VH-VL binders against Stonin-1 (STON1). Designs and how they scored, part 21

Target 1, 134 residues: Stonin-1 (STON1), of Homo sapiens (Human) (q9y6q2r275to408)
Amino acid sequence: GWSFMLRIPEKKNMMSSRQWGPIFLKVLPGGILQMYYEQGLEKPFKEIQLDPYCRLSEPKVENFSVAGKIHTVKIEHVSYTEKRKYHSKTEVVHEPDIEQMLKLGSTSYHDFLDFLTTVEEELMKLPAVSKPKK
Short names: E, the ipSAE of ESMFold2; O, the ipSAE of OpenDDE; V2, 0.75 times the mean of E and O plus 0.25 times the DockQ between their complexes.

## First folded at step 14 (VH-VL; framework fv_gatralimab)

Design g59 (from g43 with heavy chain F103I Y104F; at its last look DockQ between E and O 0.58; V2 from the best seeds 0.00; counts 0 for: pae E 3.1 > 2)
Fold by OpenDDE, look of step 14:
Structure g59 (fold): chain C 134 residues (1-134), chain A 121 residues (1-121), chain B 111 residues (1-111)
Amino acid sequence: as target 1 above (134 residues)
Amino acid sequence: EVQLVESGGGLVQPGGSLRLSCAASGFTFSYYYMNWVRQAPGKGLEWVGQIRNKANSYTTHYAESVKGRFTISRDDSKNSLYLQMNSLKTEDTAVYYCARGSIFGYPFDYWGQGTTVTVSS
Amino acid sequence: DIVMTQTPLSLSVTPGQPASISCKSSQSLLHSDGKTYLNWVLQKPGQSPQRLIYEVSNRFSGVPDRFSGSGSGTDFTLKISRVEAEDVGVYYCMQGTYWPTFGQGTKLEIK
């Protein structure tokens, strides 16, 4: 596992400003992300099972402070929504709906890369998306 | 192993100033919120204030009892937390603890041994 | 500020017997994120405070299973199933849902 910072709350809301908080992050076989308040705790405060629709966003370098940078990445869940467009004829299009699940940050480039690699490996091991039974 | 070590306590007259330090080790100090908590002789625990991490612009919050007189700061390069106490009062006499905080709601998972501040004429 | 009220303020227990401490908050400690940030802290004689319970019922590492926390909203309880000599000290409830505040403390002594 690695020491990371987690953006809280995960989704922006109009009621509160988001903050960065420290976490201990583990990636378990099967694509399970466990987040702990502290390393060594028995119970994670949050656990996420990655599915085949999950992806990593493009990694970014953001301002950590006036003088510092932080490497950030989002865990996203991608779904497709059917939309009808009316022009010369009715067309059905599928648009991606991207939901942010987590935003993580690290000041350690090494830890950050290890995490990305680990998650990508786990995602590739996930079973293929079964076609919904019509 | 997480370790917090306070220092700087002593005897000071009312109206005087004192600066406390807390040396941290065994964890990524720059990620964590840090707190000061004090305990008057024979009394309970009282939260003094908090400083957030660099990612949150080192924002500070204080208990009403110390607001305007105390200032919390930190030096992440030295893994150090500070409490500047000005305009000290006799009621500020206490053992002062530094305590590590995580995200909101998970404060004080580790405590220092404390340093004693005595304000007396 | 959130007021935390503990009862009793002191108790004397025979070793091997159970103990129970109540903590009440002036407002609900349920945070908007769905968690309740109520902790229990123990300060043994001559020592610094030490963590016991977080988020109402979770034991920190190294905390014996004879300690248990429960409650919701504004009412919380710390229970010790079988008190031992090493359990002597002052127990504090604290809330972190808002700016941190502590209960008055409960002094546990052995008969």
Scores: ipSAE 0.689, ipTM 0.875, lowest interface PAE 0.9, mean pLDDT 92
Fold by ESMFold2, look of step 14:
Structure g59 (fold): chain C 134 residues (1-134), chain A 121 residues (1-121), chain B 111 residues (1-111)
Amino acid sequence: as target 1 above (134 residues)
Amino acid sequence: EVQLVESGGGLVQPGGSLRLSCAASGFTFSYYYMNWVRQAPGKGLEWVGQIRNKANSYTTHYAESVKGRFTISRDDSKNSLYLQMNSLKTEDTAVYYCARGSIFGYPFDYWGQGTTVTVSS
Amino acid sequence: DIVMTQTPLSLSVTPGQPASISCKSSQSLLHSDGKTYLNWVLQKPGQSPQRLIYEVSNRFSGVPDRFSGSGSGTDFTLKISRVEAEDVGVYYCMQGTYWPTFGQGTKLEIK
C-alpha cells in the first residue's frame, strides 16, 4: 500500500476552493481499491470495485507552490451514449461519456508509478466484455 | 511510528509573545493538516487553529478566541509546525498540543506531549 | 460554534462493571457526504489525549473491543462493557463535521 492524497469535494460548512486529504491506498487482486484514513486500520472508509470500462487518465503534474509539485491521476469510467445523427434516420454514433470516479495525488514519483503499474495490471486481468451494440 | 513533539513553552507577561514548535516524524508530514489544541489548567480541550497541507496552499483557520493574535505556520522541509502567539492574555495559559488532523472528520488522530504556556504578571 | 454536551461529567465505577457516557450536539453532525464525524478521545491521568473512536463507532488501531460507540444525528454514546483500571481518565467527545469542538469531558474513576 501507499500514502496518497485524495481530491475531496468541498464541505458545505467550510470555505475551501480545492481540498486534498491524506489517505492510505491499497489495490487488491480483482481490481479492488481500498482507501484508509491511515495505515493499520481494520476497515477502509471507501472501497471501489473496478470494472473493464475503468481507466487511468493521463497523469499530470500540478503545481501548488513555487517548489511544490504533485503527480495526479484520475480513475475514470467510460461509457458510450448512443446518438442519432440529425440528418439521418439510420445512422447512429457512439459518443464517449467519461465519468470521474476518483482523483489521486502523490509527491513521490516512485510511489505514483508503482500505483499506476499496479492498477494497470489489475485492469488487464478483468474479464473482457463485448462492446455495447448500437 | 507517528511522533509529535512540542517545545517552546514558558512563562511570559501579559501582552508578550511566544513561539511554539512541533517536530513531526513517522509520516508524510506535507500531506496532513496540522492543528493546535490547548487545555487550560483543570479545564477541557479547546481547538486553537489549523493549517492545511501544501496541496491546499497552507491555508489557516483560527478559533475566535485567538484570531488576530496567533499565527500558525509550517515548514514541510523540516517536518515542523509553529504557533506564533502575540498579545498574550492570562486566559491563554494552557498546555498546548500539536495534533495531526484531516478534513476527513477525525482531525486529531495523533497528539504530542504538550508544552506549557503560563501568562502571568 | 457547535456545542457538545457530555453527561455525566463524572463517573465512579466498580471494576468489571459497564460504563456509559452520553454526548449531545447542538446541531446534527450528519455531513452532506453521508458520514457523521463524531469522535471520542481519552486523556489518561498525566498524559496527553489519545484517539479512541472515529465516525461514531469505529475503533482506532489498538483500542480494546470493550469500547463501543453508537448514535446518530445529535445523540451519541460511548460504552465500556467492562471497566478496567487502565480505563481511568477523562473522555471527550468531539465533532469534525464543522470546525472542531469538544465536549466538557467525563472523568471516569475506579471506586
Scores: ipSAE 0.398, ipTM 0.777, lowest interface PAE 3.1, mean pLDDT 86
ESMFold2 (binder alone), look of step 14: mean pLDDT 93; pTM 0.943

Design g60 (from g43 with heavy chain F103Y Y104F; at its last look DockQ between E and O 0.73; V2 from the best seeds 0.00; counts 0 for: pae E 2.7 > 2)
Fold by OpenDDE, look of step 14:
Structure g60 (fold): chain C 134 residues (1-134), chain A 121 residues (1-121), chain B 111 residues (1-111)
Amino acid sequence: as target 1 above (134 residues)
Amino acid sequence: EVQLVESGGGLVQPGGSLRLSCAASGFTFSYYYMNWVRQAPGKGLEWVGQIRNKANSYTTHYAESVKGRFTISRDDSKNSLYLQMNSLKTEDTAVYYCARGSYFGYPFDYWGQGTTVTVSS
Amino acid sequence: DIVMTQTPLSLSVTPGQPASISCKSSQSLLHSDGKTYLNWVLQKPGQSPQRLIYEVSNRFSGVPDRFSGSGSGTDFTLKISRVEAEDVGVYYCMQGTYWPTFGQGTKLEIK
């Protein structure tokens, strides 16, 4: 596992500003993300099972402070919704609906890369996305 | 192993100033919110204030009892937390603890051994 | 400020017997994120405070299973199923849903 910072709350809320909080993050076989308040606790305060529709966003470097940067990545869940566009002809378009599940940050490039690699490996091991039943 | 060690306590006259330090080790200090908590002799625990991490612009919050008199700061390069206490009052007499705040500041999962501040004429 | 009220303020318990401490908050400690940030802290004689329970019912590492926390909203309880000599100290409830406040403390002694 690694020390990370988590955007809190995980989802944008109109009622509160988002903050960065420290966590200990583990990735278990089967694509399970466990988040702990600290290393060594028996129970994670949050656990997420990755599914085949989950993806990593493009990693970014954000301003951490005037003199520092933080590496950030989002865990996203992608679903497709059918939309009908009415122009001259009725066209059915599938648009991606992207839901942010988590936003994580690390000031350690090494830890960050290890995490990305680990998650990607686990995602690849997940069963293939079943084609949406037409 | 997580360790917090307070220092800087002592005897000071009312109206005086004192600066406490907390040296942290065994964890990524820069990630964590840090808190000061005090305990007057024979009394309970009282939260003094909090400083957030760099990602949150080192924002600080204080208990009403110390607001305007106390200032919390930190030096992440030195893994150090500070409490500048000005305009000290007799009621500020206490053991002062630094406590680490996990997640968005809670719970206080680690405490120092404390440093004693005595305000007396 | 959120007022935390503990009862009793002191209790004397025979070793092996159970103990129960109540903590009441002046308002609900349910946070908007769905969690309840109620903690229990133990301060043993001559020592610094130490973590015991977080989020109502979760034991920190190393905390014996004879300790249990429960409750919701404004009413919380710490229970010790079988009090031991090492359990002597002052127990504090603490809320972190708002800016932190502590209960008065409950002094546990052995008969």
Scores: ipSAE 0.458, ipTM 0.831, lowest interface PAE 1.3, mean pLDDT 92
Fold by ESMFold2, look of step 14:
Structure g60 (fold): chain C 134 residues (1-134), chain A 121 residues (1-121), chain B 111 residues (1-111)
Amino acid sequence: as target 1 above (134 residues)
Amino acid sequence: EVQLVESGGGLVQPGGSLRLSCAASGFTFSYYYMNWVRQAPGKGLEWVGQIRNKANSYTTHYAESVKGRFTISRDDSKNSLYLQMNSLKTEDTAVYYCARGSYFGYPFDYWGQGTTVTVSS
Amino acid sequence: DIVMTQTPLSLSVTPGQPASISCKSSQSLLHSDGKTYLNWVLQKPGQSPQRLIYEVSNRFSGVPDRFSGSGSGTDFTLKISRVEAEDVGVYYCMQGTYWPTFGQGTKLEIK
């Protein structure tokens, strides 16, 4: 497991601004992400089961202050929605719909890469499922 | 293991100034929100203020009782938290604790041993 | 600011008997994220505060299972099923749904 930061709330909330908080992050066999407030707690405060339509975003380096650079990545879920082309009754195209599940950050490039590698390996091991619908 | 050690307490006259320090170890200091909490002699706990982490641009918030007189700062390269106290009053007499916080709501999970500030003539 | 009111302010308990401490907030502690950030802290005589319970009912690592928390909204309770001598101290409830505030404390002593 790794010390990371999680951006909260996951979705924009008019009652509070987004902020980054420390978590202890585990990735378990079978693509299970567990998030703890700190290492050593009995229960995660959040657990996510990855499926084959989950992916990592392009990693970024973000500046949050004059002195601060943070490696960040999102975990995204991709689904496809059936749509007809404009004015076409017979042509159907499936367009991707990308939803952000989590945004994570680390000041340690080594821990960041280790996490990315671990998640990619677990994603490749996930069983095949039907394409999700919106 | 997580450790927090306060220092810099002492005796000061009303209107004076003191700077408290808190040395942190055993965790990634730059990820955490850090807090000051005080306890007047024979009284309960009172939150003083918070400084957020690097990813939140080190923003600060203070209890109304100290706003404008106290300033919280941190130096992540030294794993250190500071409290600059100016215009001290006798009611500021207390044991001052640094406490590790997290984002919104999660409690102060680790506390230092405290450092005593006495404001009197 | 959110006022946290504890009752009783002190109690004396025979070892092995249960104890119960009430904490009432001036408004609901339910956060928009669906969590309730009501916590309990113990300060033993001559020591700094130490963590006990977070999010109403979850024990921190190393906290004995004789400690349990419950409640919702504005009304919360800490229970000790069998008080032991080491449980002596002042118990504070604390809320983190808003900027932090503490109850007045409940002194637990052995009789």
Scores: ipSAE 0.490, ipTM 0.812, lowest interface PAE 2.7, mean pLDDT 88
ESMFold2 (binder alone), look of step 14: mean pLDDT 93; pTM 0.945

Design g61 (from g43 with heavy chain D109Q Y110H; at its last look DockQ between E and O 0.45; V2 from the best seeds 0.00; counts 0 for: pae E 2.1 > 2)
Fold by ESMFold2, look of step 14:
Structure g61 (fold): chain C 134 residues (1-134), chain A 121 residues (1-121), chain B 111 residues (1-111)
Amino acid sequence: as target 1 above (134 residues)
Amino acid sequence: EVQLVESGGGLVQPGGSLRLSCAASGFTFSYYYMNWVRQAPGKGLEWVGQIRNKANSYTTHYAESVKGRFTISRDDSKNSLYLQMNSLKTEDTAVYYCARGSFYGYPFQHWGQGTTVTVSS
Amino acid sequence: DIVMTQTPLSLSVTPGQPASISCKSSQSLLHSDGKTYLNWVLQKPGQSPQRLIYEVSNRFSGVPDRFSGSGSGTDFTLKISRVEAEDVGVYYCMQGTYWPTFGQGTKLEIK
């Protein structure tokens, strides 16, 4: 696992300011991402099961202080909404809905790259997900 | 293993100044919010103030009882937290604890052993 | 500042018996993120404070399961199902939903 920072609240909110808080991250086999308030706790405060519709955003370097830079990345979920055209029950259009799930940061490029590589490897191992019917 | 060690306590006269230090080890200091909490003799705990991490531009916040007199700072290159105390009053007499925190809501995770400040006329 | 009120201020308990400590806040501790940031801290005699419970009911590592927390809104409780000699000390509730404030403390003693 790795010491990272999580941007909170995870979803943008016009009524609240964002901040970066320290977390301990684990990536488990099967694409399970666990977030702990600190190393050594028995229970994560958040757990995400990655699926093939999850992706990493383009990594960025952000300046939050004159003294330094932070490597950041988002984990996003892409879903496709099935919509029917007017006058058609059989013609569907799949429109992407992109949801930011998390924004993460690290001042250690080594830890950052190691995390990215681990997540990408787990994403490539995920089983295909078929569309459920009923 | 997380360690926090306070130092710099002592006896001062009212109106005097004192600077406390907290040496941190065993964690990525620059990620954490750091706090000062004090405990007057025979009394309960009182939060003094907080300094946020580098990613939040080191913003500071203070309890009303110390605002304008106390200044919290940190030096991430030395893994150190500081409390500059000016215009000291007898009611500032307390054990001062350094405490590691996180974004609001999560409790103080680790506490130092404390350093004693006595303000006596 | 939000005021945290603990009752009782002291307890004397026979070993093996249960103990219960109430903590009330002057306003709801429910945060807009859906979490309630009510925490419990123990200060054993001659020691610095130590963490017990976060977010109402979650024990930190190494905290015995005879400690349990409950409550919501403005009313919270710490329970010790069977008090042991090592549990002696002062218990504080603390809220982190706003700038931190502590209850006045509950001193637990063994009869």
Scores: ipSAE 0.543, ipTM 0.800, lowest interface PAE 2.1, mean pLDDT 87
Fold by OpenDDE, look of step 14:
Structure g61 (fold): chain C 134 residues (1-134), chain A 121 residues (1-121), chain B 111 residues (1-111)
Amino acid sequence: as target 1 above (134 residues)
Amino acid sequence: EVQLVESGGGLVQPGGSLRLSCAASGFTFSYYYMNWVRQAPGKGLEWVGQIRNKANSYTTHYAESVKGRFTISRDDSKNSLYLQMNSLKTEDTAVYYCARGSFYGYPFQHWGQGTTVTVSS
Amino acid sequence: DIVMTQTPLSLSVTPGQPASISCKSSQSLLHSDGKTYLNWVLQKPGQSPQRLIYEVSNRFSGVPDRFSGSGSGTDFTLKISRVEAEDVGVYYCMQGTYWPTFGQGTKLEIK
């Protein structure tokens, strides 16, 4: 596991500014993300099962402090919604709907890369979601 | 290993002032909310106040019993937490603990050994 | 302020026997985030307080499994299945859903 920062609240709301909070993050086999308040705790305060529709956003570098930067990445869930376009012919277009699940940050480039690699590996191991039988 | 070491306790007269310090080590101090908790002799625990981290603009909150008299501050560059106590009262006599909290909520995960403050005429 | 009420205030237990401490809050400790921030803290004689339980039922690392926490809303319980000599001290419930407040403490002694 690694020491990370979690963007809180997880979802952007218009009422409050988001802030960083320290967490201990583990990635378990099967694509399970566990977040702990502190390393060594018995239970995570949050656990997320990644699915085949989850992806990592493009990593970014953001300002964290006067003297420091933070490497950031989002865990996103991508779904496709059917949209009907009424032009000359009724065309059904599937547009991606991207939902941000988490935004994570690390001041350690090494830890950050290790995390990205680990998550990517786990995502690739996930079974393909069988299309729901219509 | 997480360590919190309080200092600055002593004997002071009513109306006097005292500044307590807490030296932190073994963790990234700047990330965490920090708290002061006190315990009067033979009594239970009482939360005194909290200071949040830089990400939360170092906001402070105090128990009603100390509001207006006590000030919590921190120096992240020194891994230090402070409690400035003014207008001290006899009822402020207690062992004062610094306690590390989580970034969310108010769980006290680690405690110092405490420093004793005695307010007496 | 949230008032935390513990019962009993003192408990004398024969080693190997179970113990139970109740903690009641003046209002629900369920936070809007869905969590209940109720902790149990132990202060052994001559020592600083130490963490036992967080969020009602989760043991901190190193806490023996003979300790268990339960409850919801306004009613909470700490149980020790088999009391040992090392369990002597004062137990406090603490809520962190609001600004932190502690119970009166329960003094556990060995018979």
Scores: ipSAE 0.228, ipTM 0.743, lowest interface PAE 2.1, mean pLDDT 90
ESMFold2 (binder alone), look of step 14: mean pLDDT 92; pTM 0.928

Design g62 (from g43 with light chain K35R T97E; at its last look DockQ between E and O 0.63; V2 from the best seeds 0.00; counts 0 for: pae E 2.9 > 2)
Fold by OpenDDE, look of step 14:
Structure g62 (fold): chain C 134 residues (1-134), chain A 121 residues (1-121), chain B 111 residues (1-111)
Amino acid sequence: as target 1 above (134 residues)
Amino acid sequence: EVQLVESGGGLVQPGGSLRLSCAASGFTFSYYYMNWVRQAPGKGLEWVGQIRNKANSYTTHYAESVKGRFTISRDDSKNSLYLQMNSLKTEDTAVYYCARGSFYGYPFDYWGQGTTVTVSS
Amino acid sequence: DIVMTQTPLSLSVTPGQPASISCKSSQSLLHSDGRTYLNWVLQKPGQSPQRLIYEVSNRFSGVPDRFSGSGSGTDFTLKISRVEAEDVGVYYCMQGEYWPTFGQGTKLEIK
């Protein structure tokens, strides 16, 4: 596991102001993310099961403060919704609906890369995406 | 191992000033919120204030009892937390603890040994 | 400010017997995220406060299983199934839903 910073609340649609806080993050086989307040605690305060629709966003370097940078990445859940174009009643398009599950940050580039690699590996091991039944 | 060590306590007259320090080790100091908590002799615990981490622009919050008189600051490069106390009152007499916080709901997972501040004429 | 009220303020317990401490908050400590930010802190004689329980019922590392926390909303309880000599001290409930406030403390002594 790694020490990370988590942006809370995790979901954008929550009314509360967002802030960053420290966590200990573990990635378990099967694509399970466990977040602890600190290393060594018995129970994670949050656990996320990654699914085949989950992806990592493009990693970014953001301002940590006036001085300093933080490497950030989002775990997103991508779904597709059917939409009809207004100019044609017969034309149906599928647009991606991207939901942010969580945003993580690290001041350690090494830890950050290890995390990205680990998550990608777990995502690749997940079962293939089944087509939604119409 | 997480360690917090307070210093700077002493005897001061009412109206005087004192600066406390807390040296942190054993964790990524810059990630964490830090708090000051005090305990008057023979009394319970009282939260004094909090400073958030760099990612949250070092925002500070204070108990009403110390607001306007006390200032919390930090130097992440030195893994240090500070409490500047001005216009001290006799009721400020206490053992002052630094306490590590994570999120606002998880504020005190580690405590220092405390430093004693005595305000007396 | 949120007022935390503990009862009793003191208790004397025979070793091996159970103990129970109540903590009531003036407002609900249930956060919108589903968590309840109620913690228990122990201060042993001559020592600094130390973490005991977080979020109502979670034991910190190293805390014996004879300690248990329970409750919801505004009513919380700390229980010690079998009190030992090392459990002597002052127990505080604290809330972190709002700016932190502590209960008055409960002094646990051995008979």
Scores: ipSAE 0.704, ipTM 0.880, lowest interface PAE 0.8, mean pLDDT 92
Fold by ESMFold2, look of step 14:
Structure g62 (fold): chain C 134 residues (1-134), chain A 121 residues (1-121), chain B 111 residues (1-111)
Amino acid sequence: as target 1 above (134 residues)
Amino acid sequence: EVQLVESGGGLVQPGGSLRLSCAASGFTFSYYYMNWVRQAPGKGLEWVGQIRNKANSYTTHYAESVKGRFTISRDDSKNSLYLQMNSLKTEDTAVYYCARGSFYGYPFDYWGQGTTVTVSS
Amino acid sequence: DIVMTQTPLSLSVTPGQPASISCKSSQSLLHSDGRTYLNWVLQKPGQSPQRLIYEVSNRFSGVPDRFSGSGSGTDFTLKISRVEAEDVGVYYCMQGEYWPTFGQGTKLEIK
């Protein structure tokens, strides 16, 4: 597992902002991501099951006011929405709808790449499922 | 193994200043929120303040009892947390603990051994 | 600020017998994310505080299963099913719903 940061929301108000908080990440066989408050706890506070429509966003480097760098990535879920084109035809097009599931960050490039590689390998192993619907 | 070690406590006169340090090891210090908690002789625990991590721009928050007199800072390159205490009062006499925190709601999971501050003539 | 009130402030328990500590908050500790940020901390004699329970009922690593937490809203309880000599100390409840505040502490002693 890896020490990462999770982008989390604060309470909503006029002055609220989202936070980055420390987590311990695990990736289990079968594409299960577990998030723990710290290493060594029996139970994750959040767990998500990846399916073949999950993906990693393009990684970014985000800068902070003190010239710090954080490597960030999102876990996204892609679904497809059917739309009828031109009304006079029965032509159908599929447009992706992208939902952000998580936003993660690390200051360790090694841990970041190791995580990305591990997730991509697990995504490749996932069994086929029904196409997501609107 | 997470370790937090406070230092810099001592005897100081009312109106004086003192700077406490906390040396951290065994975890990625730059990811964590860090806190100061104090305990007056024979009394319970009182949260003093927090400094958030680098990703949250090192923002600080203070208990009303110390606001304007105490300043929390950190140096992630040295894995160190600091408490600058100015305009000290006798009611600031306490053992001061460094405590590791996290984002909203999660408790202080690791505590140092404490350092004693005595404010007296 | 959220005021945390503990009862009793002191108790003496025969070894092997149960103990129960109550903690009440001045307002609900249920957060908008559905979690309840009520925690318990133990300070053994002459030692610094140590973590015990988080989010009402979850034990930290190394905490024996004889410790259990329960409650909701504003009313919470820490129970020790059978008290051992190593359990002596002062128990504090603490809320994390807002900036942290602690109960006044409950001193547990062995008869």
Scores: ipSAE 0.443, ipTM 0.793, lowest interface PAE 2.9, mean pLDDT 87
ESMFold2 (binder alone), look of step 14: mean pLDDT 92; pTM 0.939

